# VHH binders against UPF0284 protein YN1551_0030, part 22

Target 1, 347 residues: UPF0284 protein YN1551_0030, of Saccharolobus islandicus (c3nj62)
Amino acid sequence: MIKEYYGAETFILNKDFAYILVIGTTDVSLIPGLTIAGATPELTHFTPAADAEYVLLGKCKSINTIPVSPTGIPTPALLTRASLSFINPLKIVVNAGSRILPKIPYIDLQGEPGKDIRKQALSMEKVNNIMENSIKLGEELSNEYELIMIGESIPAGTTTAMATLLALGYDAMDKVSSASPDNPKELKRKVVEEALRNLPTDSLQRLAKVSDPVLLGVAGTSLGFKGKILLAGGTQMTAAAAIINEFDKNKLKDITIGTTKWIVEDKFADMLSLAKQVGVKVLASMLDLSISAYEGIRAYEKGYVKEGVGAGGSAIMALVRGVSNNTLVRKIDELYSELVGSNNLHI
Short names: E, the ipSAE of ESMFold2; O, the ipSAE of OpenDDE; V2, 0.75 times the mean of E and O plus 0.25 times the DockQ between their complexes.

## First folded at step 4 (VHH)

Design s88 (framework vhh_7z1x_3; at its last look DockQ between E and O 0.52; V2 from the best seeds 0.00; counts 0 for: pae E 8.1 > 2)
Fold by OpenDDE, look of step 5:
Structure s88 (fold): chain B 347 residues (1-347), chain A 121 residues (1-121)
Amino acid sequence: as target 1 above (347 residues)
Amino acid sequence: QVQLVETGGGLVQPGGSLRLSCTASGFTFSDYAMNWVRQAPGKGLEWLSGISYSGGSTSYADSVKGRFTISRDNAKNTLYLQMNSLQPDDTAVYFCARGEWTFRSDAFDIWGQGTQVTVSS
């Protein structure tokens, strides 16, 4: 089942499509107190590469651990891979700016890793590279496809998304996913507020200051693509839609956000309100993982992870093509068992 | 309102033990994985331990493995951290946090205010 918001329609998704995964990093993930990691927050910089590798290979090369949290929660890439396995679309990894490069084939936008948004996230030179090259990529994809789905992988991307939305004039404070109302929330607020100080008047310069390479890569690709676009994600893709709207006020008619029920039902975020502000349609996959045999997968129903790597959009694509919830969950379970083994403690 | 409240911190001698508690309110505690995180003076946040929503799975950082034990009582909406063999370098503010640690910066969405643990002779 798929829920439609703000006039979204599923019929446009009944076409062959390419899956585009835009990856990158932001040093916002390294801000003390903002990132929680075992020893160092630097491990977050491996996440995009690992996600991309898993989607394409079913295994990671850039990390020596399985893409499962310590308590058994799999990367959303597992959901993506499971869903896409029923379709087998062209899958392209696009590097917008990753400190760790994936050990797989990828397209390079000639960008750079995002830096601390309290200072300057990206140089104008690199912003221009990302935008120009991503637009060109979108144009080229138009020669073969009428529909593309774009996913993202960037830790701390919700923070840069919030900053981006605010910089573009939207009411986005405390409305992004996974925002803490306590100490981390205050820190995020402080970081974003500081980032918004002395904001340039030029829109592109604003984005250079407070955005991240992935948002720009997603936006550029979308701007260049002539067909229909499913932006697979939540708040981050809403921010990308906002960027797109900034450059082309008529482009959003061809864009729909595909996400998960966990995003739209998140009481600590307000993705739908943000989407409404931006003026972008939303589809939500109502995937029920409660029937999974694995606790780590059922945990998604508790609001863990919620989105990433195009999981929601991928699920939507499978569902519209007639894949049942049960069949999809069986595939998810299968892939999960391959990652952690059938005799693990997470059953 | 949604909140977490840590208790049980204090002053202890090296080699001593403490048991921290974290009481949850404003949400269905049993639906969420929980974590303990600490921040020592002049250092960043360090993840210590996590426990799944059912308690069926636990994990520990190498720095506390074998010394600390995480547990939960969902009927009491309470998370626990048993800390044994405490050392001076364990001195920090200890936080409980709701969420699943996935090596992502936005893993946790609710935090407590923290409780001070001081290990000193």
Scores: ipSAE 0.029, ipTM 0.325, lowest interface PAE 4.6, mean pLDDT 90
Fold by ESMFold2, look of step 5:
Structure s88 (fold): chain B 347 residues (1-347), chain A 121 residues (1-121)
Amino acid sequence: as target 1 above (347 residues)
Amino acid sequence: QVQLVETGGGLVQPGGSLRLSCTASGFTFSDYAMNWVRQAPGKGLEWLSGISYSGGSTSYADSVKGRFTISRDNAKNTLYLQMNSLQPDDTAVYFCARGEWTFRSDAFDIWGQGTQVTVSS
């Protein structure tokens, strides 16, 4: 239950691997209309810390609530944790630039939170720190692993991904995804168009202006790593692949994006067009959540959330190892029940 | 053409009640979570209540819990907000919004034009 695009193959994934979760924040998530403003404008800054904590611990420490929306839709970190429970890889959290730090061990790239890309996302000093330290991390991982899987958690990361792809010369306008079933393209387009004014000519300076710390951390780790890489994410990972290609064209032969069916089937985006332009292979998990007992889990089938925290890549890794769709859904339901309790679901 | 239209606003005395309606068109209403949000004069947006696409799950902000009731009729493509025990600080423009407030960055993608609710003695 894995679809292959552009020559991607699954047999290379049946190796021991480390799971790398790169986290960060960007002030783009504070722009009105991208999230609810008002009394809770900074709640998006807690998402990366909460996701990282949930994947590692099965609970959050950085938020006073459970990582489930008001209508019962869980963080994709729940899907990731369920899939990884059948494999138990080493899990490494990497802070590329989060405003809220997770209350668990992490590797710090000495970056910074991204600022508003309409002005300047990152200083060149912090870009250099992220790139140097993430490349070093990738090199060190090469001593222990022939395969790594890299996930991401960053609110508003699809907006910075579109800006990044356009700044590197790709036809990316209106092709990135959204956590909404429909995609709020007009606001994203306006933010990105403003960000792209007066771009520097140097590629790294362009990235400092309009990218984000997580894309840089994912790209740098990949550039340093000397084995096979599964970039576990959606359209944001096409932007990471584009950055990698900008600095080492030979690296993409070792890279595959692992994503969800909800990303590749999204009629309001075009992940496969982006991947084709960049020259990166794609695998899509066809995990079917319709058989879940819980409305909040089945909402993914309606296009809510779609991807994050390595959910698609993690499902692919479990499926390759022979874990069935039914077994994955039973585990997802078990974790969901533990997280929310029966009173919230009218069962 | 996707559209949300609020009706039912108006002037009410403290302690009174009001029922807001939001009619949806141009999309499959039963596929989407729906929300009520308000904006008091000179303030930011305040999320009030949300309801799942089936109507099986609801949630409320502390400021309105116990006084407001969200509901939906998927056959009529209509979202409702029953507001009881209204007080002057409930005075605001009330919006319906399509989407799911999540812990991730994506937010409500379709908003109504809003309806004014004024509570005064």
Scores: ipSAE 0.012, ipTM 0.526, lowest interface PAE 8.1, mean pLDDT 87
Fold by ESMFold2-Fast, scan of step 4:
Structure s88 (fold): chain B 347 residues (1-347), chain A 121 residues (1-121)
Amino acid sequence: as target 1 above (347 residues)
Amino acid sequence: QVQLVETGGGLVQPGGSLRLSCTASGFTFSDYAMNWVRQAPGKGLEWLSGISYSGGSTSYADSVKGRFTISRDNAKNTLYLQMNSLQPDDTAVYFCARGEWTFRSDAFDIWGQGTQVTVSS
């Protein structure tokens, strides 16, 4: 049910852990090749807050609609909540730089939303704030846990991940995933190529130009944490691992990426090549959603969404504890039915 | 070779009907959600309707609810838009597009070249 790559081992995950969700936004999400009115793109800046609320509460407070696409595909926060319902770990929401703040308790890294990477993503002041505060958070978590799982919620985060990997010297062009079954490469490539012109020499200054607050928050928390870390995500987490390796070359021995089969099997990306280049271990959840009663859930098997909010890592945590595929899918279907039927966003 | 081709546009009187078709080639049509989008003269793109990969779920913009119906025939690799009670402000170029808005990313990656619909006396 879990596939191991590059020396990854599942037995280290059968320990108590804290779930850390790092949220943020980036103006890269606002660089359209086309401007479309009447769609839901205006809601992308609410997505990180809504995802965090859904994981913690089972409902969203920052939006007045359910977090489901026009054709019924739910946010990956639904999969995360289903998986974590069998474990009930401590859940900590960490704001690295979201335009919309969640209406729940969170830890603030004193960052800011990412800006257009073709100019400058983050000021050095905010980069330093994110790194210093996230490292301190990791140090504090080390007093209570030997294992943490870190997930992310940031729309358009694969574009900044690709730019980050390339800026740090990895062969990453066209290797990151997208939320669609097919990866629309031309616009992403053009944005990233423009962002990479005239890069600073210093690594931290390069990250300030082309990265995003979530990648920095994930990396800093990992650098500060003394135990084992599961980075719950896909190609974005290879970029986080690359940042970690840039600042501590021995740290990756304690880090494993936990993702979904939809990411590792994505024919329009190459997550495993990125992980191999960076030197990070990978676990993939082999969760089979084809048995779901709901078309929106089965859409993940068609390559929609694929990952986010730590969905793959959360499924791995449930599966390693003996939760079966059938049990997990039944819980996913239960939560989906409640979400689309009850409209619990209207309190 | 990945291509979407819209047909069925034309001139129609106010209150009339048209059915647009979009033929897909070069990919497995039944694996993708499909959409209709329009662009009126001098205006931006406006999303009108979406349909899931199986046709089991549909969604509509408020401007067209009750007047337009989206459907698909996966055996024919064809998407349809039945347009009823047409108004002069429905005059636009109509595009079919492959993909879906998710809350993490808009996934509109393949577009047709469009078909003109003119609603006029």
Scores: ipSAE 0.597, ipTM 0.833, lowest interface PAE 2.2, mean pLDDT 90
ESMFold2 (binder alone), look of step 5: mean pLDDT 86; pTM 0.876

Design s89 (framework vhh_7z1x_3)
Fold by ESMFold2-Fast, scan of step 4:
Structure s89 (fold): chain B 347 residues (1-347), chain A 122 residues (1-122)
Amino acid sequence: as target 1 above (347 residues)
Amino acid sequence: QVQLVETGGGLVQPGGSLRLSCTASGFTFSDYAMNWVRQAPGKGLEWLSGISYSGGSTSYADSVKGRFTISRDNAKNTLYLQMNSLQPDDTAVYFCARGEWDYRSDYPFDIWGQGTQVTVSS
């Protein structure tokens, strides 16, 4: 039910852990031509806050609607909540730079929302704040836990992840974007290429130019934490691992990425090759949602959404503890029914 | 072959109406959300409207809300866009696109038609 890559081992995960959710936003999502204008509605700015609220409470407070696409596909926060319902770990929300703040307790890294990476993503003051405060958080968590799982919520984070990997010297461009001129993915390539012009020589300054607050917050927390870390995510967590490796080349031995089969099997990307270049271990949840009663849930099997909020890592944690695929899908369906039923969705 | 074909474009006077159609083939149309997207001369892509696989949910961009209506006929594998009160600024190539808007995706649409030209002018 779990595939192991590059020396990853599931038995290290059968320990008490804290779930850390790092949230933020980036203006990369607002670049004309990179995304389709009007397809990035106001809710996208609320997504990190709403995701955090849903994981902790089973409902959102920062939005007036439910976190389900117009076509019924739920946020991956629903998958995370379902998985963690069998474990009940301590959950900590960490604000690295979200435009909308969640209406729940959170730890503030004193960062800011990311800006257009073609100009400057973050000021050095805010980069220093995020790094110093997240490292300190990791150090404090080391007093209580031998294992943490870190997830993320940041819309458009794959673009900043790609720019980050390239800025750190990895061969990443050919693995994420297409050379097709009429394909919107070609616009992502152009944005990233423009962002990479005139890069500083200092690693932290390069990250200030092209990265995002969530990647920095994940990396800093990991650098400060002394135990084992499951980075719950795909491409974004591979970029975070690259940042970690840039500042501590021995740290990746304590880090494993936990993701979904939908990410590792994505024919339009090559996350496993990127992980191999970085030198980070990978686990993939083989969770099968095709048996769900709901079309919105089964859409994940078609490659929509795929990952986020630590969905893959959370499923791995449940599966490692003996929760079956059928039991997990039943819980997902139960939570989905509650979510859509509570808001009187009209047919 | 998986294909989307738009028809119904043309020249129309300001204040006029047009109905665009998009015929799908090569996939189970009723399993997918569908969208209308346009590209004005010299500008980027602009999303206009989306409809769920059942037709039970619709969404509109502010620029067209109240003037355009999206609909679908799953028995005919056809998506429609009824365009009323057309303005010169509506001049664009109109595309139908298959996909789900998921709040996290940079690129929500995987299958596109060739487009149909709409020109609003005398």
Scores: ipSAE 0.196, ipTM 0.554, lowest interface PAE 3.9, mean pLDDT 86

Design s90 (framework vhh_7z1x_3)
Fold by ESMFold2-Fast, scan of step 4:
Order: C-alpha cells, then sequence, then structure tokens
Structure s90 (fold): chain B 347 residues (1-347), chain A 124 residues (1-124)
C-alpha cells in the first residue's frame, strides 16, 4: 500500500507526531488566464485559509461556499481530514504569508504573501522573518515530538517550486506536477524563465526573488526540528528539501517526502527524478479511490488535484497504523457526503 | 493536438430550443470533466454548466438551471448542451471547454482548452 524510494523506511512513522500545515499565497496564482463569471472564483486567495479551516473544523469559515470544483472535485484537505481522523494528532496551522487569514488559531511567521516572481517574490526582511521564526518553531517542537509531518497549502505552488529548484541549480524545467490530469507547461515555463533573469549570487537573495513564503516556512521549520520529518506533499516538497539541503547538507538523512501515487506516476512530470537529484527519500501512498461512491473523489484517479494539504503523507500515516484502503475510502466518502449535503444551493 | 469543435448554433425564436454539440479529439475525452461557457454581445464570459468525466455529476449556473441540460457520449467523444425555453438574453457565442482543475490550479486557469465557439441568436 506504500511504495518506498531512495532508502525511505515506513517503520519510523509508527510514532506520535504533530501535523504542521504551512499556509500562504503567491501572486503567481493571479498571472492572467481567462476571467469567467461563476467558474473563475475570486477564491484563490481564500484557498489556504479555507483548507486549514476544513482540516481543523470539518467546515470552511472564510468562504461562503463549499471547497469543491464546479464538477464536484473536492480540495485535498478532505483526504487529509479523513486520514487524520483515525489518528487525531495535534494540528498546528502556520501562516507564512497568506493574503486571507484563517478564522482559527495559527502561528504567524511574520512573513508576507509572495509577489510576482518575475520581479521580486519577497523582501529580504520578510525572508529573514520567515526563516528565523520557522527555525524557532522547529526547535520548540523538538521538545515535544520526535516526528512531525509538514503539509502545505498554496495556490500555484508548483510554479514557484520549479523556479526555486532551477535557481538552486537543479534540472527541474517541466518536471513539476499540476492540478490537472495533464501538465500545462507553456505559461509556467515562460513565467519561470522570466523569473530566473538576473539572479543574485546569495542563496537567500535568490530565494527572496523567485520562491514563496510556504517553501521557506517548511524549510525553516525542518531546519529547526531535531527529529524525523515527513514532508507531506509532491513536487513542491522536493523544492523545500532543496532549500533545506542548501543550508544544511546533513539534514536530508532525517527527512522523507510522503506523497500520493498520482504524483509519482504522473507522466507529465518527474517527481522521482527531482527527489533523486536533491537526495531526499520518498514514500508514496498507493491509495485507490476508484472504489469511491462519488465521482468527485474518483476524479483523483483521473489525475485531478493529486496532492495538497499533506494528503499523501496523511494517508501514509493512516496506512502504517493499520487503516485499510477500504476503511479510508469509506471515511472519505462519509466526509464528502457531509460536505456536499451541507450546500443549500439546490433547495 | 487537442481540438474542441462546437456545432448546432443558429437563429431561434424566443421559447424555442437548440441542441449544441462539441466534438473532442487529441486527448482521452473520458478522463476529463467538460464545461459550457458563453459570451453575450458586449459582455464577459459566463460559465453555464459542467459535467464530470463519466457524466454522473452535473452542475448549472442559476441563469440556466431548469432550462439547459448538459450531457456527454464518451463513445463518440461528444459533449452536448440541450437548451430549452430560450430567451433573447441567451444570445451569445457558446464555447466548449475542458476542465483543468479547481481554484488551486497552477495559473488560476480553470479551463485549459476551448473550442472556437458557436453563435446562438434568440430573436423574433
Amino acid sequence: as target 1 above (347 residues)
Amino acid sequence: QVQLVETGGGLVQPGGSLRLSCTASGFTFSDYAMNWVRQAPGKGLEWLSGISYSGGSTSYADSVKGRFTISRDNAKNTLYLQMNSLQPDDTAVYFCARESGYWRSDTYKPFDYWGQGTQVTVSS
């Protein structure tokens, strides 16, 4: 049910852990596509706050609708909540720089929303704040836990991840995943190529130009944490691992990426090549959603969404504790039914 | 090469009906959710309806709910929009669009491929 790559070991995950969700936004998500009334929601800014709220509460407070696409495909926060319902870990929401703040308790890294990476993503002041405060958070968590799982919520995060990997010298062009079944490469490539012009020499200054607050917050928390870390995510987590490796060459021995089969099997990306280049271990949840009663859930098997909010890592945590695929899918279906049934738009 | 081609538009009287078709090629049609979007003269784009990859789930904008029906035939790689009780304000170019993801999408782009559109004119 779990595939191991590059020396990853599942037995280290049979420990108590805290779930850390790092949230943020980037203006890369606003780079022009087509504005369509009713289908292009102004909700992109609300996604990280809504995801965090859903994981903690089972409902969103920052949006006036449910977190599903027009065709019923839900946020990966639903998969995360289902998986974590069998474990009930401490859940900590960390704001690295979200444009909309969640209506739940959170730890603030004193960052800011990322700007257009073709100009400058973050001021150096905010980069220093994110790194210093996230390192301190990791150090504090080390007093209570031997294991943490870190997830993310940031729209357009694969674009900033690709830019970050390339800026750090990795062969990453066109290797990151997307939320669609295929991978729209042309616009992402153009944005990233433009962002990589006139890079500074200093690593933190390069990250300030092209990265995002979530990648920095994940990296800083990891650098400060003394125990084992599961980075719950896909190709974005290879970028976080690359940042970690840039600042501590020995740290990746304590880090494993936990992701989904939809990410590692993505024919239009190459997550495993990125992980191998960076030198980070990978675990993939082989969760089978084809048995779901709901087409929105089965859409993940078609390559929609694939990952986010730590969905793959959360499934791995449930699976290593003996929760079966059938039990997990039944819980996913239960939560999905509750989520869509609460929508009064049809009465 | 991904292609979407809309047909079935034309002139119709108020209260009349039309059935639009969209034929897809260059991708595995049965793996993608599909949508209908329109653009009325002098107005922006308006989403009308969506259908899941198998046709088991559908959704509609309030402006067309109860009058329009979306459907698909995966064996024929074809998407349909049955339009009933047409009104003058339904006059627009109608586009078929392939769904790329939800609002977590990479570039804030819910549809990645579009047809050329078909003109629907509702007039006496």
Scores: ipSAE 0.335, ipTM 0.690, lowest interface PAE 3.9, mean pLDDT 88

Design s91 (framework vhh_7z1x_3)
Fold by ESMFold2-Fast, scan of step 4:
Structure s91 (fold): chain B 347 residues (1-347), chain A 124 residues (1-124)
Amino acid sequence: as target 1 above (347 residues)
Amino acid sequence: QVQLVETGGGLVQPGGSLRLSCTASGFTFSDYAMNWVRQAPGKGLEWLSGISYSGGSTSYADSVKGRFTISRDNAKNTLYLQMNSLQPDDTAVYFCARESGYWSDTYGSPFDYWGQGTQVTVSS
């Protein structure tokens, strides 16, 4: 049910943990796409807040629609909520720099939304705030937990992840994943190539130019935390691990990425090559959604969405505790039915 | 490489019918949900209808429910929109659009590829 790579071990996960969801936005999500946009830019700004609300409440407060695509493919927050419903861990939402703030309790890192990485993603003041405050959060969590799982929600985060990996010297061009079944690479490549011009020599200054608040918040929390860490995510988490390694090479021994088979098996990316280059261990959930009653859920098997909000790591946490694939899919279907049936607003 | 080409637009009288087609190439059509979106003169984009990758699930905007029918032929890589009981306010450029998923990496849109559009004019 779980595949282990590069020395990853599932037995370390069978203990109490806190779920930490780091949210943010980046103006990279607003760069003109290959085609004419069908939704307003504001919809992408609401995604991290809506995802956080859904994980904690089972509903969104910050949007007037349900968090599904036009054809009913749901946010990965639904998979996360289903998995965590069998565990009920402490859940902490951490704002690293979201344009829209969630209508739930959260911890604020005193960051800001990321700007266009072709110019400057973050001021050094905000980078320092995110790093100092997230490190302190990790230190405080060390008093309560021996294990934490850190997830993320940031639209266009794979573009900033690719730029971050390349800026730190990794062979990452065209290796990050996408929410679509294929991976339209042309726009990402063009944006990242422009962002990598005139890089400063200092690592923190490079990150200020090309990264995003969520990657920094994940990295800082990890650097401050003294126990074991499951980074719940896909190729974005290889970028977070690269940042961690840049500031503390010995830290990766305590870090494992927990992701989905859809990320690891993605023919249009190369998650495992990125993880190997960085030196980080990987676990992949082999969750099978083909048995779902709902086509929107089965779309994940077609390569839609694949990961986000810590969906893969959350499934791993449920699976190591003895929750079966059939039980998980049944809960996913139950929550999906509630989501689409209880709300008369559709997109 | 990915290409979507709409055909079937034209001038039609109020109460008339048109069938739009969208031919897809450069990707595995049967793995993607597809949508129809329109833009009326001087207005923004309006989503009309979506269809799942298998064709087993369809959805419609309230403005077109009961009048428009979305369908697909995966063997022919073609998406269709059957438009009945056309009204003057249905006058617009109609686009087919490939669904990218839940906004996560779509640069402000749930759609990642669009056709060039086909003009539909409803006039007496």
Scores: ipSAE 0.575, ipTM 0.822, lowest interface PAE 1.9, mean pLDDT 89

Design s92 (framework vhh_7z1x_3)
Fold by ESMFold2-Fast, scan of step 4:
Order: structure tokens, then sequence, then C-alpha cells
Structure s92 (fold): chain B 347 residues (1-347), chain A 125 residues (1-125)
């Protein structure tokens, strides 16, 4: 039910853990600068807040709609909530820099939303705030837990992840995933190529230019945490691992990425090559959603969404504790039905 | 190379009907949910209708519900919009759009990653 790569082992996960969700936004989500009055780009700003709210509450407060696509494909937060419902870990929402703040308790890293990476993503002041405060959070969590799982929610995060990997010297061009099945790459590639021109010499300054607040918050929390870490995500987590490795060459021995089969099997990306280059271990959930009663859920098997909000890592946590595929899909279907039915939307 | 090409637009009188087509190439059409979106003169984009990858589920904006019908033919890689009871306010450029997921996707157009160039529909007497 779980595939192990590069020396990853599931037995380390059979421990009490805290779920950490790092949220943020980046103006990369607005490139090429489309001004659409239909609120499509604007709703993207609400996604991290809405995802965090859904994981904690089972409903969103920051949006006036439910977190599904026009044809009913849900946010991966639904998969995360379903998986974690069998465990009920402590859930901590961490704001690294979101334009819209969630209407739930959160820890603030004193960061800011990322800007256009072709110019400058973050000021050095805000980079220092994110790193300093996230390292402190990791240190504090070390007093209570031997294991944490860190997930993310940031629209356009694979673009900043690719820029981050390339800026740190990895062979990452066109290797990151996308929410769509066939991974449209041309605009992403053009933005990243422009962002990589005139890079600063210093690693932290390079990250300030091309990265995003969530990658920094994930990396800082990991650097501060003394125990074992499951980075719950796909190609974005290879970028987080690369940042971690840049600042602590021995830290990756305590880090494993937990992702989905849809990410590791993505023919239009190469997550496993990125993980191998960085030197990070990978676990993949083999969760099969083809048995779902709902087309929106089965769309994940078609390569839609694939990952986010720690969906893969959360499924791994449920599976290692003996939750079966059938039981997990049944819970996913139950929550999906409640979500669409409660808002008078039957899809 | 992904391409979406809309056809079937034109001039129609109020109360008339028109059928739009969108021909897809460069990807496996049957794996993607598809949408219709319009832009009236001087206004923003308005989402009208969506259809799942199989055609088993459809959704509509309140402004067109009961008048417009979305459908698809996966064997022909074609998306359709049957427009009935057309009104002057339906005058717009009509676009087909490929769905990439929910509003938090990594595309710059929210849930849509590719758009056609559009086809003009003018409703006037």
Amino acid sequence: as target 1 above (347 residues)
Amino acid sequence: QVQLVETGGGLVQPGGSLRLSCTASGFTFSDYAMNWVRQAPGKGLEWLSGISYSGGSTSYADSVKGRFTISRDNAKNTLYLQMNSLQPDDTAVYFCARESGYWGSDTYLGPFDYWGQGTQVTVSS
C-alpha cells in the first residue's frame, strides 16, 4: 500500500505526531498579469486559508463557495481531513505569508506573500523573519514530539519550487508536477528562466529572489526540529529538502518525503529524479481512488490535483496504522458527500 | 501542443438558437473536464458551464441554466454548447477552456490551464 524509495522506512511513522500545515501565497499565481473580473485569479488568494479551515473544521469560512472545481474535483484538503480523521493528531496552521488569513487559530512567522520572482520574491527582512521564527517553532515542537508531518498550501508553488531547485544548482527544469494531468510547462519555464537571470551569490539572497514563504517556512521548521520529519507533499517538498540540505548537510537522514502514487508516477514530471539529486528519501501512498462513487474523487486517478495540503503523507499515516484502502475511500466519499450536499451542490 | 478551436458563432435574432463547437487537439481529450466561458463587450469573464471528463456530470451558471446545454463527443475530441432562447445580453465572445483542477491549481487562470481564441456570438435584430 506504500512504496519505499531511496532507503525510506515506514516503521518510523508509527509514533504520535503533530500535523503542521504551512500556508502562503505568491504573485507568481497571477502571472502573466491577467486582469479577470470573474474572480478566478482572486479566488486563488483564498485557497490556502480555505484549505487550512477545511482541514481543521470540515468547512471553509474564507470563501463563499465550496473548495471544488467547476466540475466537482475537490481540494486535496478533503483527502487530508479523511486520512487524519482516523488518527486525530494535533493540527497546527502556520502562516508563512498569505494574502488572505484563515478564520482559525494560526502561528504567524512574520513573513509576507511572495512577489514576482522575475524581480524579487521576498525582502531579506521577511526571509530572516520566516527562517528565524520557523526554526524556533521546530525547536519548540521538539519538546513534545519525536515526529512531525509538515504539509503545504500555496497556489503556483511548483513554479517557485522549480526556480528554487534550479537556483540551488539542481537539474530541475521541467521536472516539477502540475495540478493538471499533462503538466503545461511553457509559461512556467519562461517565468523561471527570467527569474534565474542575475542571481545573487549568497544562498539565502538567491532564495529571497526566487523562492516563496512556504518553502522557507517548511525548511526552517525542519531545521529547528530535532526528531524525524515527514514532508507531506510532492515536487515542492524536494525543493524544501534542497533548502534544508543547503543549510545542514546531515539533516536529510531524519527527513522523508511522503507523497502520492500520482506524483511519483507522473510521466510529465520527475519527482523521483529530483529526490535522488537532493538525497532525500521518499514514501508514496498507493491509495486507489478508482473505487470512489464520485467522478470528482476519481479524477485524481486521471492525474488531476495529485497532491497538496499533505494529502499523500496523511494517507501514508493512516495506511501504516492499518486503515484499509476501502475504509479510507469510504471516508473520503462520506466527507465529499457532506461537503457538496451541505452547500446545496450535488455533483 | 494543446489547441482548442471554437466554431459556430455568428449573428442570431433574439429567441433563436445556436450551437457552438470546440475542437481539441494535442492532449487526451477524454481525460479532461471542459468548460465554456464568455466575455461580453466591456465586461469580465463569466463562467457558463462545465462537463466532466466522461460527460456524466454537468454544471451551469444560473444565468444560462435551462437555456444552454453542454455536451461532448470524446470520439471526436469535441465539446459543444447548445444555446436556446438567446437574448441580446448573451452577446459575447465564447471560449472553451480546459479544466486543471480546483481554484488552488498551479495554473495562472485558476481552474483553467488552456483557452481557445473564442468565437463571437451576436444576438440582435
Scores: ipSAE 0.508, ipTM 0.791, lowest interface PAE 2.4, mean pLDDT 88

Design s93 (framework vhh_7z1x_3)
Fold by ESMFold2-Fast, scan of step 4:
Structure s93 (fold): chain B 347 residues (1-347), chain A 125 residues (1-125)
Amino acid sequence: as target 1 above (347 residues)
Amino acid sequence: QVQLVETGGGLVQPGGSLRLSCTASGFTFSDYAMNWVRQAPGKGLEWLSGISYSGGSTSYADSVKGRFTISRDNAKNTLYLQMNSLQPDDTAVYFCARESGSYWRDTYSGAFDYWGQGTQVTVSS
């Protein structure tokens, strides 16, 4: 049910843990934006806040619609909530720099939303705030936990992840995933190529130019935390691991990435090659959604969405504790049915 | 490579009906959710209807619910929009669009990653 890569081991995960969700936005998501009236509002500004609210509350407060596409494909936050329902860990929402703030308690890193990486993503003041405050959070969590799982919600985060990996010297062009079954590589390539012009020599200054607040918040929390860490995500968490390794060469021994089979098997990307280059261990959930009663859930098997909000890592945590594939899919279907209701979508 | 071609538009009297077709090529049509979107003169894009990859789930904008019906034939790689009780304000260019699934995680492609050329529908007396 779980595949192990590069020395990853599941037995380290059989401990109490806190779930940390780092949220943020980046103006990279606006390039090139398309505005459509009706059931497809510009949800990108609201996505991180809505995801956080859904994981904690089972409903969104920051959007007027449910977090489901026009054809019934739900946010990965639904998979995360289903998996974590069997564990009930402490859940902490961390704002690294979101344009829309969630209407729930959160810890603020005193960052800012990322700007266009072709110019400058973050000021050095905000980079320093995110790093200092997230390191402090990691240090504080070390007093209570031997294990944490860190997830993320940031639209367009695979583009900033690619730029970050390339700026740190990794062979990352065209290796990142997308939420589409097909990967829109040409657009990402052009944006990233432009962003990589005139890079500073200092590592923090390079990250300030091309990265995003969430990658920095994940990296800082990890650097401050003294125990074992499951980075719940795919290509974005590989970029976070690269940042961690840039500032502490010995830290990756305590870090494992937890992702989905849809990410590791993505024929239009190569997340495993990136993880191997960085030197980070990987676990992949082999969760099979084909048995779901709902087409929107089965769409994940077609390569829609694939990951986010720590969906893969959360599924790994449930599977390690003996929750079966059938039990997980039943809970996913239950939450999906509650979310969409009889009058919102025809099933 | 990927192509979406709309047909079936034209001039129709108020209260009339039209059936639009969208023929897909260059990808596995049965793996993708599909949508209809329109653009009226001087207005922005308006989403109208969506259909799941199998055709088992559909959704509609309030402005067309009860008048328009979306359907698909996966064996023919074709998407349809049956438009009944047409009104002058239904005058627009109608596009079929392949759902990207990405607006929760990857906003670059927006809600839809491939669009047809559009077909003109004019409702006038």
Scores: ipSAE 0.307, ipTM 0.674, lowest interface PAE 3.8, mean pLDDT 87

